# VHH binders against Galectin-4 (LGALS4), part 6

Target 1, 332 residues: Galectin-4 (LGALS4), of Bos taurus (Bovine) (q3t0d6)
Amino acid sequence: MAFVPAPGYQPTYNPTLPYHNPIPGGLRVGMSVYIQGVASEHMKRFFVNFEVGQGQGADVAFHFNPRFDGWDKVVLNSKQNGSWGQEERKMSMPFRKGAAFELVFMVMTEHFKVVVNGTPFHEFKHRIPLQMVTHLHVDGDLMLQSINFIGGQPPSNQMPMPAQAYPMPMSAQAYPSPGQYYQQQSRLPTMEGPPAFNPPVPFNGRLQGGLIVRRTIIIKGYIPPTAKSFVINFKVGSSGDVALHINPRMTEGAVVRNSFLNGSWGSEERKVSYNPFGPGQFFDLSVRCGADRFKVYANGKHLFDFSHRLSAFQRVDLVEIHGDVTLSYVQI

## First folded at step 13 (VHH)

Design m2 (from j1 with W106H F110Y)
Fold by OpenDDE, last read:
Structure m2 (fold): chain B 332 residues (1-332), chain A 123 residues (1-123)
Amino acid sequence: as target 1 above (332 residues)
Amino acid sequence: QVQLQESGGGLVQPGGSLRLSCAASGFTFSNYYMSWVRQAPGKGLEVVSEISGRGGDTYYADSVKGRFTISRDNAKNTLYLQMNSLKPEDTAVYYCAVESYSYGDHESAYDIRGPGTQVTVSS
């Protein structure tokens, strides 16, 4: 089965540069834009633009521009009517050449909050109404692993104002019409819990309401280069039973799956077509609870199925994450 | 079109002083960080000093710290570099520079410069 993202979670994996695409649903307060990638070893600069419309000369609500070709600096600015605004600079460089990075733009009411590798970096005040922002533009000396738009669900009651159909060029994959969204909503993965941003490890999250069919747990993280292993447990808190144990072992290059029921480990499963858990890599893990099995996707690709061994999987009420992993985003 | 024109260079003895000026036009001067960069014979471009658009923040290379002072007059669209206690090692062509926001194959650092002004420190 193809990976279907949950509403409000819109990842693009391995996008090519330049990336110049519409922001799904437009930019809204509460939205977070995750950019994961690797800075080139010979990096001069890259930029992220939040743009108003598409085209040459589009206004830029927020220009984020790390520069390595002089004094290391991050340049921040906006462009309106063809003119650049008051330039802001940070002389601290949170990026490293050749290193993986996570860049997060959190859209706040009054500003963009920029977070780099889990550390707040800068707040850029809105100079252009954020509602006018329609496109994200990324280019430069980097490799992109993923771009993810998280959050920003319009309140259920506000009919999406018909986005003035700027004639999307023909090749825009037909976003299912709002009517098709309603009918397909019943089949879509559901994310029920509040997101946790950069939670510390160990992570212990409670699944309110337990594990139900279609519930999807999202775990975004980074595997440190020196990582040996980490563990994700879907656990019954009262009994200690583990319905699903996921154990990436970097030293073995393995993704071990198992269950721990009634005080004993079950049969270990190791077969995977690929291993997304490499040292120095970002991963985006989606664990969907099905009727008869867990379906696990990594970076938008199917990784493995795990048949329910705990018949009463609804008793699962805890997600535990331990070991050598840095968490960026967890939604349970 | 952005235009930068440096002036004030010349020959000076070690320990002497010079004041460079840069006249800027063709852009909103106060919105931009401005820089002085220099190129000594046979060497690459070196950043000497930078100043924020409003002049509140200044930065200096370690080699010139305490000796050089960057300033600007936004009303006159002019950048200045006061150079004191000049050393032979300060001999270079000095450029007033502004960085564009373009991304391309070309060296983008301090890509917009004037023709430069020669500073020679010699006994």
Scores: ipSAE 0.830, ipTM 0.946, lowest interface PAE 0.5, mean pLDDT 93
Fold by ESMFold2, look of step 13:
Structure m2 (fold): chain B 332 residues (1-332), chain A 123 residues (1-123)
Amino acid sequence: as target 1 above (332 residues)
Amino acid sequence: QVQLQESGGGLVQPGGSLRLSCAASGFTFSNYYMSWVRQAPGKGLEVVSEISGRGGDTYYADSVKGRFTISRDNAKNTLYLQMNSLKPEDTAVYYCAVESYSYGDHESAYDIRGPGTQVTVSS
């Protein structure tokens, strides 16, 4: 009933400011930090810090600081032993007051790669060994919708490595262990394929091994202000059957679901308690295959269930996404 | 601890030139972007020009572009503003500034600045 994220996908929804928390599993190459939020109408500044420890005087491996209280700019720096280092600036401002944004920090071997609203913005070379970073600190003139750590190690109590081998340690597809690990793994959502970062639309993703119980597909994206509709299909490629068709329609404010089986559409399902697909908004969609239904969460909140109409749902081997949407992250 | 001291202001005729200097101490000068900021009578602060810590990137307000040149000498911890083709509307107190990393509501981004030097452009 409650949202349970898959290992390696660790969201916090609607966090309060200041956000000042440990980075789950520590900072590692291949990790990404996704921040979705809204810049204040009267924004002067906000910052994101990657910090060494928690406390006053902690070193800052990377300070990311959009400023509107002079010329619009983003200031980037590090702080070691109480002293700021060589200041970097970008005079292009990718944030707009009052607008929703998605800010992504991708941790690469030699630098942080910063992407704002799907557009590469800056690369900040590591000055402090990235392995020393322990905390993320966010504060300033914004509202946070979500912070999500993708590709990081889970907290130790969630996947006890000493007792059982972790089934997919950090991007590993290798199957490491005998059958008793399957019991622990079968209770948790799974994500099988490699992540796609900022993939183009239309998107086509092959579900290797088909759609199995507890398999979870993650889709993070953006609804352009002029968007009319888009489609997500869970499809049997060989037959053209669509087990689940998700069609957000921005022009009519609906989230339409259906199936397309044996050449025919089934009954439409439209009931939702809220609609996360507004013009100019970012969204975080989780589609989990249950034994008797798809379970779909948007922005950490249950959006709808969709009972299986294709009894052989394991034959679903294709995820298609097309229409008026921009994708920032897809994990299948 | 941070100290900034401007010099080189004065009275000059329209079309004339002045060179402002700013001596800096109490911080690692070459790490920071530096700014020239001015305040004309009855007006708010205006950012005139900025320069990167190593001096490779320079930025100018549209009102001064092509007439003013910002530069720095990191060996001497000194910031400069060469002002050519001066106009009466350039009349202001000119401040050498370092932008604060603080962002409190009542603090200016340019609170870390010198006492300023008066530039008056008139016949």
Scores: ipSAE 0.579, ipTM 0.866, lowest interface PAE 1.8, mean pLDDT 86
Fold by OpenDDE, fold request of step 20:
Structure m2 (fold): chain B 332 residues (1-332), chain A 123 residues (1-123)
Amino acid sequence: as target 1 above (332 residues)
Amino acid sequence: QVQLQESGGGLVQPGGSLRLSCAASGFTFSNYYMSWVRQAPGKGLEVVSEISGRGGDTYYADSVKGRFTISRDNAKNTLYLQMNSLKPEDTAVYYCAVESYSYGDHESAYDIRGPGTQVTVSS
């Protein structure tokens, strides 16, 4: 089954540069834009623009521009009516040439909050109304791994424009009847809990309402280069039963799955077609609870299924994460 | 069109002082960080000093720190560099510079400069 993002979670993996695409649903307070990439070893500069419309002459609500080609600096500005505004600079460089980075723009009421690699970097006051911002533009001496738009309640009246389906190869698959679209909407993953930003490890989150069918848990993180292993447990707090144990072991190159029920470990599962948990890598994990199994996706690709071994999986009320991992985003 | 014009260079003895000026036009001067950069014979471009649009933040190369002072008069669209205790190693063409927001294969750092003014420190 193809990865279907939950409403309010819109990742694009391995986008090409320049990236110049519409912001899904527009820019709204409460939205976060995650950009993961690698700075070029010979980087001079790159930029991220929040733009009003399309084109070279478009107003820029927020220009974020790390520069290495002089004194190391990050330039921040806006452009209105063809004129650049008051330039702000940070003479600290949170990026490293050749290094992976996570850049997060949190859209707050009064400003953009910029976070780099989990550390707050700058607050840029809004100079252009957020509602006017329609496009994200990224270009420069970097490689992009992912861009992810998180949050923002679609205005009630705007039917989510169907995510431009990646042109699946034109096999003549019959345009699903409008009725099938409605039925497909009812099958969308749901994200129910509040997001946690850069939560510390160990992480212990409560699943309010328990684990229900279609509930999707999202875990974004970074695997340190020296990491040995980490664990994700979907646990019943009252009994200690673990419905799903996920244990990436970097030293073994393995993704171990199991259950711990009634004081005993079950049969270990290890088979995967690929391992997304390499040292020094970012990962985006989606765990969806199905009727008969967990479906787990990494970086938009199916990783494994895990059949329910705990029949009463609805009793699961805890997500535990511990070990050698840095968390950037968790939504349970 | 952005225009920058440096003045105030000349010949000075070691330990002497000069004050450079840069007249700017064609852009909202106060919105931009301004820089002084220099190029000595046979050497690359070196950043000497930078100042924020409002003049509240100043930065200096270690080689000139404590000797040079960057300032600006936004009402006059003028950038200044007071150079004290000049040394022979300060001999260079000094440029007033502003950085564009363009991204491309071209020289991007301090890409907008005036014609420069010669500063020679010699006994």
Scores: ipSAE 0.843, ipTM 0.948, lowest interface PAE 0.5, mean pLDDT 93
Fold by OpenDDE, look of step 13:
Structure m2 (fold): chain B 332 residues (1-332), chain A 123 residues (1-123)
Amino acid sequence: as target 1 above (332 residues)
Amino acid sequence: QVQLQESGGGLVQPGGSLRLSCAASGFTFSNYYMSWVRQAPGKGLEVVSEISGRGGDTYYADSVKGRFTISRDNAKNTLYLQMNSLKPEDTAVYYCAVESYSYGDHESAYDIRGPGTQVTVSS
């Protein structure tokens, strides 16, 4: 079954360079752009541009440019009407050649907040209205693993003021006005809970409304190089029952799944076709609740299914994460 | 077109001083970090010093820290390097440089440079 992203979560996995695509729905306050990749071992430069429109002459609202070809630095700027603005530099390099990284751009009211590997790096004040930004452009000496656009208040349905119906003559077959398609997209089940950005571990999140069919939980994180194991539990708070226990064990190279029901552990499941939980790696985990099983995807690829062992899985109301993991994003 | 022109180089004895100047044109000078880089005979390009567009931030190589001072006059589109306590190891061609935003097979940083000015420190 094809990976179906959760509403408001639009990941592109393994995009090719150059990446030059439109930002879904445009840039909005509250939106976060997650870029996971690997810096080349022979890296000189790469860049991330938030661009206004398409083309070589497009204005650049925000240019983020790590440079390794001299003094290691990150250059930040904007381009308007073909001219670069006041250059900013950070003389610290948060990226490592040959290493995986997570770069996050948080769109705030007054600035872009840049976070690298979970650490705040810089705030870049808006020089161009963020509403004008339409495209993300990434290129350079890197490999892209994923690009994700997360969050952003759906445009308040400004009820289109009823366009005064100029009496257009009867015969034109009413192509359904593009407005009706936009209204149906607004009913996409909004991820019910507010996203947690860089939450501390241990993480305890309450599933408001419980676990329901088609609910998707997203967990993004980093496995430290010295990590031994971590745990994700889908738990019934009142009884302590665990409907789904996920336990990546780095020391064993295993992904152990189980349940804890009525005071006893069930049978372990360990078989996987691949292990996404390597030391020093970033992961994007999607857990979808089905009618008869959990479907778990890592980095856009199916990882495993887990049949429901708790028949009343709707009683699950907690997600617990603990152990040797750093969380960057959790949506429950 | 961006133009950079260095001046002020020459022959000086160890312990002496020189002041380099760079005249810039063809771009908004105050928007850019400016750099002094040098190349000694048989060596690669070395960054000596950098200064922010408004001059508020300065950086120096460890080899020149405490001896060299970078400054700029944005009204005159001019970059300066005051070099004191010069040593024989400071002998090099000195270039005024600005980094472009071009993406390509750049062999090195500081791809936009002037013709350079020779500094020779010898007894």
Scores: ipSAE 0.753, ipTM 0.914, lowest interface PAE 0.6, mean pLDDT 91

Design m2 (from j1 with W106H F110Y)
Fold by OpenDDE, last read:
Structure m2 (fold): chain B 332 residues (1-332), chain A 123 residues (1-123)
Amino acid sequence: as target 1 above (332 residues)
Amino acid sequence: QVQLQESGGGLVQPGGSLRLSCAASGFTFSNYYMSWVRQAPGKGLEVVSEISGRGGDTYYADSVKGRFTISRDNAKNTLYLQMNSLKPEDTAVYYCAVESYSYGDHESAYDIRGPGTQVTVSS
């Protein structure tokens, strides 16, 4: 089955540069934009622009520009009517050449909050109204692993204006138009729990309302280069039963799945077509509870199914994460 | 079009002083960080000093720290570099520069610069 993202979760995996696409539903307060990638070893500069419209000369609401040419710095600015505004600079460089990074833009009421690798970096005050921002533009000396728009539920009453199908040039593999993603998303329940940003490990989250059919749990994280293993447990708090145990083992190159019921481990499952949990890699895990099984996707691809071994899976009320992993985003 | 014009260079004895000026036009001067860069014979471009648009933040290369002072007059669209305690190793063409926001074919971050002014420090 094709990966269908939960409402309010809109990932693009392995986008090519330049990335210049519409922001699904427009930019809204409460939205977060996650960019995961790798800075080039010979990087001079790259940029992220929040742009007003499409085209050469578009206004730029927010220009985020790490530069390694000259003195290392991050330049922040806006462009209106062809003119750059008051330039801001940070002389601290949170990026490293050849290194993976996570860049997060949180859209706040008065500013963009920028977070790099889990650390707050800068707040950039809005200079252009957010509602005018329509496109995200990324280019430069980097490789992109994913761009993810999280949050910003359209108000219930605004029918998504049909994304005017900008004629994508024929050769670009038809990423389903943001419009097609929205239509498919309408059938999945919204994620109910509050998002956790950069939660510490160990992580213990409560599933309010328990595990129900069609519920989606999202776990985004990073595997440290020295990581040995980590664990994700879908657990019944009262009994200690684990309905689903996921254990990536970097030393073995394995993704072990199991259950722990009534004081006993079940049969291990290990078969996967690929392993998304390599050292130094980002992962985006989507766990969906089905009627008869868990469906787990990584980076937009099916990873494995796990049949329910706990018949009363609705009793699951805890998600536990521990071990050698850095978490960037958890929504349960 | 951005225009930058340096002046104030010349021949000076070791330990002497010079004051460079740069006249800027064609852009909103106060919005931009401005830089002094230099190129010595047979060497690449070296950043000497930078100053924020409003002049509140200044940065210096270690080689010139404590000897050079960057300043600006936004009302006059002019950038300055006061150079004291000059050394023979400070001999170079000095350029006033503004960094480009363009991504693409550039040789350096400081391609937008004036024709330069020669500073020679010699006994």
Scores: ipSAE 0.840, ipTM 0.949, lowest interface PAE 0.6, mean pLDDT 92
Fold by OpenDDE, fold request of step 20:
Structure m2 (fold): chain B 332 residues (1-332), chain A 123 residues (1-123)
Amino acid sequence: as target 1 above (332 residues)
Amino acid sequence: QVQLQESGGGLVQPGGSLRLSCAASGFTFSNYYMSWVRQAPGKGLEVVSEISGRGGDTYYADSVKGRFTISRDNAKNTLYLQMNSLKPEDTAVYYCAVESYSYGDHESAYDIRGPGTQVTVSS
């Protein structure tokens, strides 16, 4: 089954450069734009523009531009009516050549909050009304892994642009035509909990309302280069039962899945077609609760299914994350 | 069109001083960081100093720290470099520079420069 993003979570995986696409629903306060990528080993510069419309003459509400040529610096600016505004510079470079990065733009009321690899970097005051911003433009000496627009109430009338799902080799189940997508709104995964940004590890999140069918949990994070293992548990708080245990083990190159029920571990599952949990890598994990199994996707690709071993999976009310992982975003 | 014109270069003895000027036109001068860069014979382009649009932030190469002072007069659209305690190693063509916001294969840092002014430090 193809990955279907939940409303309000619109990822594009492995976009080609230049990336120059509309922002789904427009830019609004409360929205976050996540960009995961890798800076080129021979990087000179790259940029992220929040643009007003399309075209070479488009105004730029926010220009974010790391430069490795000359002195390392990040240039920040805006462009209006063909003229660049007051240039701001940061002489600290949070990016490294050849390294993976996560760049987050949080749209606040008065400014863009820029976070790089989980660390606040800069606040850029709005110079152009946010409502005018329509496009995101990314280009330069980088490789893009994902762009994700999170948050904001989608305007009722704008169909979320279908996230370019990774062509899963599975059978072309016809992406429902945009028109059929509307009718299948009832089948879309739901995200019910408030998002947590850069939560500390260990993370303990309560699933309000319990684990129900179609509930989707999103976990974005980073695996440190020295990481050995980390754990994600879908747990029943009252009994201690673990309906789903996910244990990436970097030392083994394995993704171990299991359950802990009535005081005993079940049979381990290890088979995966690929391992998204490499040292020094960012990941985007989606865990969807189905009627008979969990469906887990990583970076838009199916990773594994896990059949329900706890029949009363609705009793699951906790998500626990611990170990060698840095979390950037969790939505339960 | 952006125009930059350096002046004030010359021949000086070691330990001497020079003041370079750069006249800028064709853009909103105060919006841009300005830089002095230099190129010695047989060497690549070296950044010497940078100054913010409003002049509040200044940066220097380690090789010139404590000896050179970058400043600007936005009312006159002029960039300055006061060079004190000059050394033979400071011999180079000095350019005032502004960086464009363009991205391309041929883009280099400090891509917009004047014709340069020769500074020669010799006994």
Scores: ipSAE 0.818, ipTM 0.947, lowest interface PAE 0.5, mean pLDDT 92

## First folded at step 14 (VHH)

Design n2 (from m2 with A109G)
Fold by OpenDDE, look of step 14:
Structure n2 (fold): chain B 332 residues (1-332), chain A 123 residues (1-123)
Amino acid sequence: as target 1 above (332 residues)
Amino acid sequence: QVQLQESGGGLVQPGGSLRLSCAASGFTFSNYYMSWVRQAPGKGLEVVSEISGRGGDTYYADSVKGRFTISRDNAKNTLYLQMNSLKPEDTAVYYCAVESYSYGDHESGYDIRGPGTQVTVSS
């Protein structure tokens, strides 16, 4: 079964450089853009541009540019009407040559909040209306593992004000109207809880409304190089029953699944076609609750199914994560 | 087109002083960090000093800290480098530089430079 992202969760895995693609639904307050990659061992520079339109002459709302070709620095700027604005520099480099990184741009009302490897790095004030931003452009001395657009759902009550059609030149192939995406939404996994950004471990999240069919839980994280194991439990808080226990064991190279019901562990399941939980790796886990089983995807690929052993899986009201893992994003 | 022109170089004795100037044109000068870089004979390009667009932030290589002072006059589109207590190891061609926003194969990010001015420190 093909991975279907939940609404408001739009990952692209292993994109090629240059990456120059539209931002799904446009840039909105509350949206986060996650970029996972590896800086080249011989890195000179790379950049991330939030652009107004496509092309070499496009305005750049936000230019984020780590540079190693001289003094290590991050350059930040904007470009309007072909002219670069007031340049900002951070003389601290949060990236390392040859190292994996997570770069997050959080779109706030007044600024972009930049987070690197879970640490706030900079706030860049909007110089161009964020609503005009349409494209993300990434290029340079890096390898991309994933780009993920998270959030930005219009508040349910605000009728989309008709985007004043800036006369786009006629030749732009009609990207399917955002309206067609709405009709298929009824079949898509739902994310109901507020997102948690860089939550500490152990993580204990309450599933408001319990675990229902089609509910999708997203867990993004990083496995430290020295990690031994970590645990994800879908738990009934009142009884302590665990409907689904996921236990990546880096020391064993295993992904153990089980249940703990009525004070006893069930039969372990270990069979997987691949293991996404390697030391020093990022993972993007999607857990979907089906009628008869959990469907779990990692990095956009099916990982395993787990048949419901707790018949009343709707009683599950907690997600707990503990062990050797760093969390970047959790949505329950 | 960005244009940079250095001046003020020359021959000076150890312990002497020079003041370099750089005239800039073809861009919004005050929006850019400006740099002085130097290349000594047989050596690579070395960044000497940088200054922010408004002049509020300055940075220096350890080798020149306390001796060199970078400044700018945005009204005149001019960058300056006051060099005091010059040493023979400061002998180099000095370039005024601005970093482009282009991505490409180059040795340093200081890819936009003037023709340079020779500074020779010798007894």
Scores: ipSAE 0.786, ipTM 0.934, lowest interface PAE 0.6, mean pLDDT 91
Fold by ESMFold2, look of step 18:
Structure n2 (fold): chain B 332 residues (1-332), chain A 123 residues (1-123)
Amino acid sequence: as target 1 above (332 residues)
Amino acid sequence: QVQLQESGGGLVQPGGSLRLSCAASGFTFSNYYMSWVRQAPGKGLEVVSEISGRGGDTYYADSVKGRFTISRDNAKNTLYLQMNSLKPEDTAVYYCAVESYSYGDHESGYDIRGPGTQVTVSS
């Protein structure tokens, strides 16, 4: 079975360059664009453009352009009617040649908020009404691992192609985007808790209503180069039972899974076809509760299944993450 | 078309001063950071100084800090470099430049520059 993401979480894995595609449902306040990639060892420049259309001469609402072919800097601007606007620059370079990065654009009412590797970097005030933005364009001296559009989902996602945003009046009072309307009670995966952006480690999140079939937990994070291990536990808070214990061990090159039921550990499971938890790498982990098993995907690729050992898995009401990991996004 | 024209170079003794000017046309001058870049004989380009479009931020190479001052007059579309306490190692062709937004495989980001003005620091 192919990986099917939940509504409001729309990843593309390993896209080719140039990436030049519609933004699903159009750009909306509350949307975040997560770009995971690796800056080329010999990079001169790359850019990310938020564009009005994709034709020749399309306006650029926001041009984000790290440069290494002079003094190191990031150039930020817009382009309207063939002309670049007032140039902004940051002389603090958050990217390193040859290094993995996570670049996040958060769409706020008054500006884009740019976060690089979990650290706020810059706020770029909207110069073109954000509702006019239709395409994301990424090119340059990088390798893309993923592009993910999170939140800001339009009320309907029935269209096979990205839907046009509803035109809004251009007034002095800006309105927030409508709240996301997921396909509730469908057979599609669901995400029920609020998102946590850059949460601290140790992380503890409550699963309101417990684990139910199709509930999906999303964990995006970073493995420090010196990391030894970290743990993700799906727990019953009242008993201390752990229905699923996921323990990547970077020193051993293993992804260990187990349960802790009735005061004891069960049998370890270790088989994986690949290990996504490399030193200095970002990962995107999806843990889905199925009727018979957990199904776990990393970077859009199936990693392992874990058959339920706790018969009353609905009692699982806590997600715990600790150890040598940095978190960029957790959705419960 | 973008046009940049430097002037004010010449021969000067060590410890002397010069003021370079750069006339700009063909673009909205006040929108862009502008740079002074120099090339000593047989050497590559060195970024000397940069200034923001509105003039509020200035940046200098370590080799010229405290001796050179970049400025601009947006009403006259003119970039300036005041060079004081000149040293023989400041001998170069000086270019004013604006960085391209092009994604490309050639040269430095300072491809858009004038023909340059020669500064020679010698007795």
Scores: ipSAE 0.602, ipTM 0.879, lowest interface PAE 1.6, mean pLDDT 86

